# VHH binders against UPF0159 protein Ta1429: the designs that were tried, part 5

Target 1, 206 residues: UPF0159 protein Ta1429, of Thermoplasma acidophilum (q9hib2r271to476)
Amino acid sequence: EKVRLIKYSNEREEMQKVLALLMYPFAEDASGIISRIKAMELSEASAILERIRDLRKNRRMKVGRPFEAVNYVFEVTTNYGAFRDLQRHRFLSIVRKPLTVSYGFDVPPIIAKMPDLSEEYAEAMKDAERVYRIIKERYGAWIAQYAVPFAYRYPVVFTTNLAEATYFIELRSTPQAHFDLRDIAIRMYNEIKSVHPSLAGIIKFV

## First folded at step 20 (VHH; from z3 with V103I)

Design j3
Fold by ESMFold2 at other seeds, look of step 20:
Structure j3 (fold): chain B 206 residues (1-206), chain A 122 residues (1-122)
Amino acid sequence: as target 1 above (206 residues)
Amino acid sequence: QVQLVESGGALVQPGGSLRLSCAASGFTFSEYKMRWYRQAPGKEREWVATISYEGGSTAYEDSVKGRFTISRDDARNTVYLQMNSLKPEDTAVYYCAKEGDYIKGSYEFDSWGQGTQVTVSS
């Protein structure tokens, strides 16, 4: 799986939390807002979120800090180049493994269309794999990492929240984004939509 | 015990329409999100659409958005997938799924039906 959503919470509960945080600045006290939101039907909550979505006119209008309260854990398996760009989006926790040849490598689409180059590319990757295995046997996995081309994949686990996910997805789903990051962004978007269809509505500029 | 029975799969020409149904039993249908997935030969199972319980929202995978519509009838414990403008790439076994239980702050995996075959070919 290139992108897996491995942890998320109950959508009704997350929607109630977000709405409470959104409405608090306009209320006399917190307990009154919490009571109203607990009594709110899912359809009312969804309608409020849809109105908030409609007010976002462009991707630089942030979704707001209340959406930071909705948290996700993802596992992403991708090449090292794309991983470096993921690291620039400040995720709270990343669990990593040493670079290795175990998860296969990516062939860029332009090379895949050229049979002779695709064959040369695959042979170069197999040569690097052979060197990796030799170095690993003699000097260990940490040193062997230097023989792993950036085209090889590895899995990472990270946490994020809906506000950051919205920013990342809207930024990297554009045609101008690098193809690896665009694919990851679209897959994350689909994962969030599949489990949180109401909250995912805030992700507008995909 | 959760039971999900898909029906309505058929052979359809490109551009055609088809309505899938999923009859559900063994749980309180109105309290769960329902999903459709599909799996083409030699490919991984992929998410197609989700419908939340009463008053909630729907969401679709981008390639089917505007062509497919998920709906539910809580009185009949049934979820539907209306598929319009069908294309050869829509050929797959379609699975109905019930959202897993939310236990100790985490979701269990979905429960699945046996699937129904949709083939889009001339």
Scores: ipSAE 0.603, ipTM 0.861, lowest interface PAE 1.5, mean pLDDT 86
Fold by ESMFold2 at other seeds, fold request of step 21:
Structure j3 (fold): chain B 206 residues (1-206), chain A 122 residues (1-122)
Amino acid sequence: as target 1 above (206 residues)
Amino acid sequence: QVQLVESGGALVQPGGSLRLSCAASGFTFSEYKMRWYRQAPGKEREWVATISYEGGSTAYEDSVKGRFTISRDDARNTVYLQMNSLKPEDTAVYYCAKEGDYIKGSYEFDSWGQGTQVTVSS
């Protein structure tokens, strides 16, 4: 899978945390807020989140810091060029593996449209794979990774939160975003929606 | 012994409608999110829709939003997928899924039904 959601938490518990943090500035004490939220009907909690969604009129109106309390772990398999651009976003933790030829490569769209260039590109990639395998056999995987072209994919694991994910998804899902990042953003959005349908409502400008 | 049995798959013309059903047993149905997935020939399985507990939300993959509606009947332990304005690209085996148990801060894998075939062609 290009984007896998590896870890997420129970949505009811996460909704309660977010609401408690949203309401705390207006409370006399934290325990009173937590008690009220635990007693709250799920439909009431969902309605409050929907009202917060409605208050965001454009993507520059960021979701609040309470949404940083909702954390996700993703594994993304993408080409190295796209990964370098992904790193520019402040994910809390990024773990990557050494580069390898095992996950295949991406063909740039402009080359994919031209059959002769696509064949030449694929031949160049196959040459790089051959060199990688020779170096790996002789000198090991760490050295061989330097023979891997940027078009090759590899998996990375990173942690993010709902506030940061919202920003990334809304920024990179636009038609003007680089295709690789846009595809990752939309897949992350679908993963969050699939497990957290109520909380995912805060992600509005996709 | 979780059991999920899909039904309602058929051959339909483009623009047609279908209603899929998934009868569930072997767990406390009202306590779990339910999902629909689909797998087209030669493609990986993809998420279609999720419905949460009563009072929670639904969510849809963008290509089906506005055309498909997920619903549940907790009294009958059944989840439904109403599919309108069907397109050839909706052709797939559709699977009902139960969200896995949440144990020690992590979710186990979903449980899956056997699937029901939906074919949209002229």
Scores: ipSAE 0.628, ipTM 0.874, lowest interface PAE 1.5, mean pLDDT 87
Fold by ESMFold2, fold request of step 21:
Structure j3 (fold): chain B 206 residues (1-206), chain A 122 residues (1-122)
Amino acid sequence: as target 1 above (206 residues)
Amino acid sequence: QVQLVESGGALVQPGGSLRLSCAASGFTFSEYKMRWYRQAPGKEREWVATISYEGGSTAYEDSVKGRFTISRDDARNTVYLQMNSLKPEDTAVYYCAKEGDYIKGSYEFDSWGQGTQVTVSS
């Protein structure tokens, strides 16, 4: 799968955290807010989130720091070229591993539509695979990765929060975004919507 | 034990409508989010729509938004997917899913039905 949402939390609990952080600056103390929010019906919480969504006029208006309290863990498998661009966005942690030929490679759509060129492309990838295996046998996987073209796929696990995810999704889902990053952004958006339909409403400019 | 039984799949012409149903049993239906997924031949299963429990939101995959409506009837333990303006691209097996239990800060896997076939063709 290109994008998998590995870990997320209970939506009501996450909404309660966000609302507590939104309301605290206007309160005398935290205890009264926590009690009110715990008693709040889901529909009331959802309505407040919709009002916040409505106040955002464009992509440059950030969703606010309270949404940093909502965390997600994703696994993304994309070609290494796209991963290098993805890496520029905020991550909490990742475990690095070498490039390998084990996950296959992407073929650009223009090439895929031309049978003779598609065949030449696949042969070039197979040549790189042969070199990779020779080097891996003799020098190990870390050195062998230098023989792997960026078209090969690289799975990675990373964490983010809803504020950063909103920024990434709204930035990279535009038609002007590179097609690999746009696809990842849209898939992340769908993953968040599938598990957190109320919170995902804050992601407006997709 | 959790049981989910989808029904309502059929062959339909482009532009037509269908309503899918998912009868649920073996759990407290009103306490769980429910989802629809679909899987076309040779493709990965993809999320279609989610509905939260009472007072919560719905969400849709972009290609179906405005055409499909997810709803639930807690008295009948049933979730529905109303599909309008059907396109050949909507051809798939449609699966109902119950959100997994939330235990110790993490979700267990969803429970799935066996699916119902929707075919949109002339």
Scores: ipSAE 0.633, ipTM 0.872, lowest interface PAE 1.5, mean pLDDT 88
Fold by ESMFold2 at other seeds, fold request of step 21:
Structure j3 (fold): chain B 206 residues (1-206), chain A 122 residues (1-122)
Amino acid sequence: as target 1 above (206 residues)
Amino acid sequence: QVQLVESGGALVQPGGSLRLSCAASGFTFSEYKMRWYRQAPGKEREWVATISYEGGSTAYEDSVKGRFTISRDDARNTVYLQMNSLKPEDTAVYYCAKEGDYIKGSYEFDSWGQGTQVTVSS
């Protein structure tokens, strides 16, 4: 899969943390708020989250720091060009491997439609693979990565929180976003919805 | 052992409706989220819908939102997918999935049924 959600926590427990943090400024005692939140029915917690969603009128209104308490680990297998763009989002904690030729490469859609260019593109990728193998044999994988064209794929793991994921998803799911990042953003959104349907409601502008 | 048995798949005309069922056993049904996935020929499985515990939220993939409704009956240990306004692109094997156990701060992999075929064609 291009985007895998490999770690997430129990949604009810995460909702309880978010609600406790949202309500803390209005309480005299932190432990009392946590106790009241734990007693709350799931439907009431979901309704509060929907009300918070309704207060956001545009994507520039951030979801707030309490949502930083919800964390996710994603594995994304994507080309290096898209990875470079992901790195521009400083809020993502990204862990990567050296670049390699082992996972194949992407062909941009515009090139895929042109048979002559597709053949030339594939031959260039094959040439780069040969250079990579030569350098890797002599100098190792770390140095050989400089011979890997941006089109080659590799898995990268990153950790983010729901507040930062919301910002990324809402920014990069727009039609104006680069197609690789838009696809990643939409897939991340679907992954979060699939496991955290109540919390995912805060992600509004997709 | 966990068992998930999907049923209700059929051949349906475009614009038609179909209700899928997933009978669950071997676990405390009310304590787990349930999901539907689908896989069209030659495609990867894709998430369709999720339903939380009773009283919780539902979520849908955008292409089915407004047409499909996931629901659950905890008394019957059954999750349903009501599919309306069916389109040829909805043709797929539909899988029911049980959320994995939450152990040591992490989820185990989901449990999957064998699937039921839905075909939308004239």
Scores: ipSAE 0.637, ipTM 0.876, lowest interface PAE 1.5, mean pLDDT 87
Fold by ESMFold2, last read:
Structure j3 (fold): chain B 206 residues (1-206), chain A 122 residues (1-122)
Amino acid sequence: as target 1 above (206 residues)
Amino acid sequence: QVQLVESGGALVQPGGSLRLSCAASGFTFSEYKMRWYRQAPGKEREWVATISYEGGSTAYEDSVKGRFTISRDDARNTVYLQMNSLKPEDTAVYYCAKEGDYIKGSYEFDSWGQGTQVTVSS
C-alpha cells in the first residue's frame, strides 16, 4: 500500500522497444532492425539485457536513453516531507489531495527505537489531529490542512520511466538516503521486479 | 475458469527446507507469468518471487534471494517455490498468483489461489 505500481505494459513489448532503440544508431534502415527484433526469441532479448547490466560497473554509469521508453505509473502514500524530496526528481506528479489526518502518520526509525520519545511523538500527532478537526469543522478542509504535520501521509500518483526509476532507486537505496526515500526506493524496485523481471535486471546497485 | 491450488505448507524448524507447489488449470499455463506472494498475520500481503514464461527471467524479493527458488513445469501446469534456510520471519500464508490478461493496454487483476500455511518454529 505504501508504494503501488498501478500501470505498466507487457514486458516483451517493452523489451522490443528498448532493443529497437538500442540498435537503431547502427542500422542502415529502421525496418531491418524492427524485423530482427520481432524475430528475436525472448531468451535472446533477455541475454542482451543481461549483457548491458554486466557492462554497468558502478552507479555512475547511467542506463541509456532507450530505457526512457519504458513507462510506469506509481501511487505512493507517504508523508509530506518525503513527498517534497520526491519532487526534486524528474517524476511528474499527476494527482494529489489536500493534506489530511486520514492516512495515519510515520514515525522516524530513530524515534521508534526510543519508547518514551515514540510515545511523546504519537501524542503530538494526536494533538494535531484534534486541531485539524476543529479547524476543518469551522473553516473547511483547505484551511485545515495547514494544521497537518508533515509526518502524516497522503497518496500521490506520478509517472516515471525505467531510466529515471533506475537513477532514483540506485541513488536513494543507499544508507545515506533519508529513511523515507530509501523505503520508497526499495518498494519501487520490488514492484518493478515483480512485473518486469527481465527489465528490472538493469537496476543493479540496490 | 482459472484455478490455482497451493500445497506443501507445513511446520518446519528454523534452518529447514520446504517445497511449495501450485497446480494450475483453466488457462494456457505456459503463456503467463506466475508469482508467489505471502501474508504474515497482521501484515500486508507481499511479493516473494516471479517467474516469466519460457525463455524469460526470475526475480525475488531481497530477503528471500539466494534462499528461495521459483520454478515451473509447463508439462504439469505447476509452479514451485523451493524454500531453504527458513527463518521465523518466513512464517506466512503463501499464495500462488497468475498474472492477469493484458487487454487494451491494461492488465486485469491477478488470479489467486487459496494459500498454504508455512510456519517456521517449534
Scores: ipSAE 0.627, ipTM 0.873, lowest interface PAE 1.5, mean pLDDT 86

Design j3
Fold by ESMFold2, look of step 20:
Structure j3 (fold): chain B 206 residues (1-206), chain A 122 residues (1-122)
Amino acid sequence: as target 1 above (206 residues)
Amino acid sequence: QVQLVESGGALVQPGGSLRLSCAASGFTFSEYKMRWYRQAPGKEREWVATISYEGGSTAYEDSVKGRFTISRDDARNTVYLQMNSLKPEDTAVYYCAKEGDYIKGSYEFDSWGQGTQVTVSS
């Protein structure tokens, strides 16, 4: 399960937006908050985020709406079964392409353990690929997708924000989650940590 | 031009420790996040750790958290990876990376070093 973080913004700028929104309800003047936030040292901003992380005592204590200001675009390449489960998370704005044979297919573990069935499975997948190519050549990719078995992988792009990503990651990283979604959640978490180490600290219950 | 030179890779026994260094030049080191990645034979390159600017945070891939420590010395333009309690699965080429420039709302690709080999075997 390949997960790519396609788009993210400058972390300091995102931290400033989040802090301004967090502090606004307690401020006498909005202009004063903006000025203070712009002047804030990175270490002070990071310390405030760490204090907010520490206040979350369990995963049901959701991050606040100010974290919706931090946005991400991900590309996930997975089989269609896992994609359908991912779609259940309506807070993700998912865009999909027609199915194709270009990204390979998954072999279910039970079939992989049975040599005769593994050979039949691979031959069936090759036959489907052949039919797909014929239909695509004559009728285009949209129609040809009907010949693609659901075991084939394909990329999907979705957008989310840090608040929704935190919810998804903390929900689906648990042992009770289906393996495909758990793997996607953990990989998303690593992608966010790799580019936004300070903001990723709000994601606590992984 | 950006130059990143990793060093410190070696053969070590399980449970051992290594310290990797990455000497950086050709950019204002203190203004960029730095990352370590690794790539085992036949596997995709994977992120290991990130360190932000001075005063910022660090983050780690879960399998190395608590065992590896990323640090930086801005006076010497160097980023380090202290690796403790090494395991055979840590065997890989380790790459230092400089975060790309943030231009008009987008990041350019990271810049990469040549890598240094770490092998954990008895």
Scores: ipSAE 0.621, ipTM 0.868, lowest interface PAE 1.5, mean pLDDT 87
Fold by ESMFold2 at other seeds, fold request of step 21:
Structure j3 (fold): chain B 206 residues (1-206), chain A 122 residues (1-122)
Amino acid sequence: as target 1 above (206 residues)
Amino acid sequence: QVQLVESGGALVQPGGSLRLSCAASGFTFSEYKMRWYRQAPGKEREWVATISYEGGSTAYEDSVKGRFTISRDDARNTVYLQMNSLKPEDTAVYYCAKEGDYIKGSYEFDSWGQGTQVTVSS
């Protein structure tokens, strides 16, 4: 699976945290606000989030610090080129493995549409795999990883929060984004929507 | 044990409509989010729609938004997917899923039904 949501929390509890942080600056009594939020129906909390979504007129308007309280853990399996672009986003707290040939390789779409070039590309990738296996046998996996072309995939685990995820998704879902990053962004968006339908409403500019 | 039984899959023409049903048992239905997924041949399983409980939100994958409607009937322990304006790319096995239990700050995996085949072709 290219994008897998490994960990998320109960949506009602996450919504309560966000609303508490949004409302506290305007409240005279902190304990009263917390009690009211705990008693709030899910539909009422969702309506408040929808109003906050409506205030965002463009993607330059950030969702606000309270949404940093909602955390996710993702596993993304993608080629090394796309991974380097992911690293440019400081929201990543990354755990990764050494590069290997075990997860297969990606064929760029333009190459995939040209049969003769696709065949040459696949042969080059198989040649790199053979070299990898020779080096791994003699010198181990850590050294062998230097023979792995950028087109090969590998998994990475990272953590993020809803505020940073919103920024990433809205930035990288545009047609100007590299295809791999756009695909990852859209898949992350769908993962968040599938588990947090109310909170995901804040992600507007996809 | 949790049981999810999908029904309503059929062969339909492009532009047609279908209503899928998912009969649920073995858990307190009204306390859980319910989801629909689909899987086309040779493709990975993909999320289609989610419905929360207690009058909560629904969400849809963008390609089906405006055409599909997820709903639930807590009295009958049933989730529905109303599919309108069907397109050939909607051809897939459709699966109903129950969100897993939230235990010690983490979710268990979803429980899945056996699926129902939807085919859209002329």
Scores: ipSAE 0.626, ipTM 0.874, lowest interface PAE 1.5, mean pLDDT 87
Fold by ESMFold2 at other seeds, last read:
Structure j3 (fold): chain B 206 residues (1-206), chain A 122 residues (1-122)
Amino acid sequence: as target 1 above (206 residues)
Amino acid sequence: QVQLVESGGALVQPGGSLRLSCAASGFTFSEYKMRWYRQAPGKEREWVATISYEGGSTAYEDSVKGRFTISRDDARNTVYLQMNSLKPEDTAVYYCAKEGDYIKGSYEFDSWGQGTQVTVSS
């Protein structure tokens, strides 16, 4: 699976935490906020989040710091070229492996639709694999990494929060984004929607 | 002990409609999020829709939004997927899933049904 949501928390608990942080600046005391939120029905909490979504008129309007409290851990298996672009965003890399030919390679969508071009592309990748193996035998895996074409995949585990994920998804899901990053963004969006349908509503400009 | 039984899959012409049902047993149905997934031949399983508890939200994969509607009947322990304006690309085995238990900050694996085949073809 190219994008996998490894860890997420109970949505009701996360919604309560976000609402508490949203209400704190207007409260007489913190204990009163907690009591009000515990008494809140799920439908009322969802409606508040929908209104916050409605206030966002464009993707430049940030979702706000309370949404930084909702955390996710993702595993993304993607080619090295896409990973270099991905790391320009505020993600923390938890695990990064040396580049290798072991995870296979990606074929760009336009090439994948043409069997003759797909075959030529795969042959070029096989040639690079042969060079990788020669270098690995002589100089070890660290040096052999430099023979790995950017199309080869490797897995990365990273953490993010809902505020940062919203920014990334809204930026990279546009048709203008590079196909690899757009695919990752859309898959992350679907993972969040599948487990946090109420909270995912703040992700508006997809 | 958790059981999920999908039904309602059929052969349908493009533009047609179909309603899938998932009968659930072995857990307190009203306490869990329910999901639909689908898997077309040669493709990975893909999320389609989620419905939360009563009063909560629904969410849809963008290609089905506006055409598909997920709903639940807690009295009958049943989740539904109403599929309208069906297209050949909707052809897949459709699976009902129950969100796993949330224990000590971790989700257990989802429980899955056997699936029901939907085919959209002229």
Scores: ipSAE 0.589, ipTM 0.858, lowest interface PAE 1.7, mean pLDDT 86
Fold by ESMFold2, fold request of step 21:
Structure j3 (fold): chain B 206 residues (1-206), chain A 122 residues (1-122)
Amino acid sequence: as target 1 above (206 residues)
Amino acid sequence: QVQLVESGGALVQPGGSLRLSCAASGFTFSEYKMRWYRQAPGKEREWVATISYEGGSTAYEDSVKGRFTISRDDARNTVYLQMNSLKPEDTAVYYCAKEGDYIKGSYEFDSWGQGTQVTVSS
């Protein structure tokens, strides 16, 4: 549930749409392209996508605008620091709720290694939860969110497309990426692979 | 009624091989993608592999890629997972799943079997 793929479309239909957009600039006749794409066997379509994957030599070679036609909706539950980094990527739409204590909190790895400090950290988080509840009862959830430490997790829903998802996944799956974003990127990659095995093939540099 | 019955789970030594089967009924098998998932004790369920319709693609979670092979036999309404070079980390209950129906531009949740236990230990 850290990363949940909420909505995706039929893969064959999306592959046909992408292939039509890829091939149109080189076609003499639009009806001929549509006819060829509709008649194409799934294996042939997959082979074309694999060839496109092979032509990308490094992470900086973008996957191309035709892949913007494939859309996804994700829900990601993560701490506020990681969310701030997520929103630097230009997603098509992003919706969030007020901060809350309902989804638990993350303990930084350096603190987790120190048992005494880890216990003090957890107690501080519980104190913040207590203050949040008092403020929420008196002044409502909007004001109470000011009492929520950034270590607490909360869900965000966003839309993206396969071109942008490829860029994000390939950028943030590297060892140099912060561990929160790397984990999110890998989980998004697996979600896309699980439902769109052919289209996911263009995501190469993971 | 969709019905998925996994079988073939066993105790196997590290480095060994095992083939899981999933018998499917209650739907037009050839029209749906099929998936394998697994869940180890105390961990979230994780996706393992997907197979599309005949002539389509397969995909694998990175830790099993090269060791596991998903396949399907549409004549027998059966999905297989061939697992080679098994590691203790592969110990889990393995679930077969049918991709949900695509209704009005959206997929319903997958349908699941009851699972089969794979244990990899000496």
Scores: ipSAE 0.633, ipTM 0.877, lowest interface PAE 1.6, mean pLDDT 87
Fold by ESMFold2, last read:
Structure j3 (fold): chain B 206 residues (1-206), chain A 122 residues (1-122)
Amino acid sequence: as target 1 above (206 residues)
Amino acid sequence: QVQLVESGGALVQPGGSLRLSCAASGFTFSEYKMRWYRQAPGKEREWVATISYEGGSTAYEDSVKGRFTISRDDARNTVYLQMNSLKPEDTAVYYCAKEGDYIKGSYEFDSWGQGTQVTVSS
């Protein structure tokens, strides 16, 4: 799967945590906030989040630090070029494997529609795979990485939070975004919606 | 123990409507989020819609938003997917899913039904 949501938490608990942090500046007593929020009906909590969504007039208005408390772990499998663009975004933690030829490669659309170039491209990728395997067998995977072209895919695991995910999704889901990143952003958005339908409502500018 | 049985799949014309049902048993239905997924031949399974507990939210994949409606009847232990303005690209096997148990800060995998076929063609 190109985008997998590996870890997320109970939505009610996450909503309670976010609401507590949002209300703290107005509180006389922190213990009183916790009690009030624990007693809150799910529909009331959802309505408050929708109100906060309504206050965001454009994508430059960030969702705020309380939403940093909601954490996710994703695995994304994409080509190395797209991965370099991913790294430009702030993520809490990123873990990757050595580059390899095991996950196949992407063919740029402009090359794919030209049969002679498409064949030459595939032959170059096959040549790179052959060299990779020779080097790997003789000198190990670390050295063999240097033979892997950018078009090859590999999985990357990263942690993020709802605030950063909202920023990334709203930025990269636009028509101006490169297709690889736009596809990843939309898939991340769908993963969050599927498990956290109330919290995902804060992601507005998709 | 957990059983999910989808029904209502049919062959329908573009622009038509269809209502899918998922009968659930073996768990306390009202305590779980329910989801619909779909899978076209040769393609990966994709999320369609989620409905939370009573008083909670629904969410939809963008291509179906405004056309599909997820709903639940806790008295009948049934989740529904009302599908309007159907398009050929909606052709797929549709699966009902129960959210997994949340144990010690981690979710178990969802439970799945066997699916029901929806075909949209002239």
Scores: ipSAE 0.616, ipTM 0.869, lowest interface PAE 1.6, mean pLDDT 87

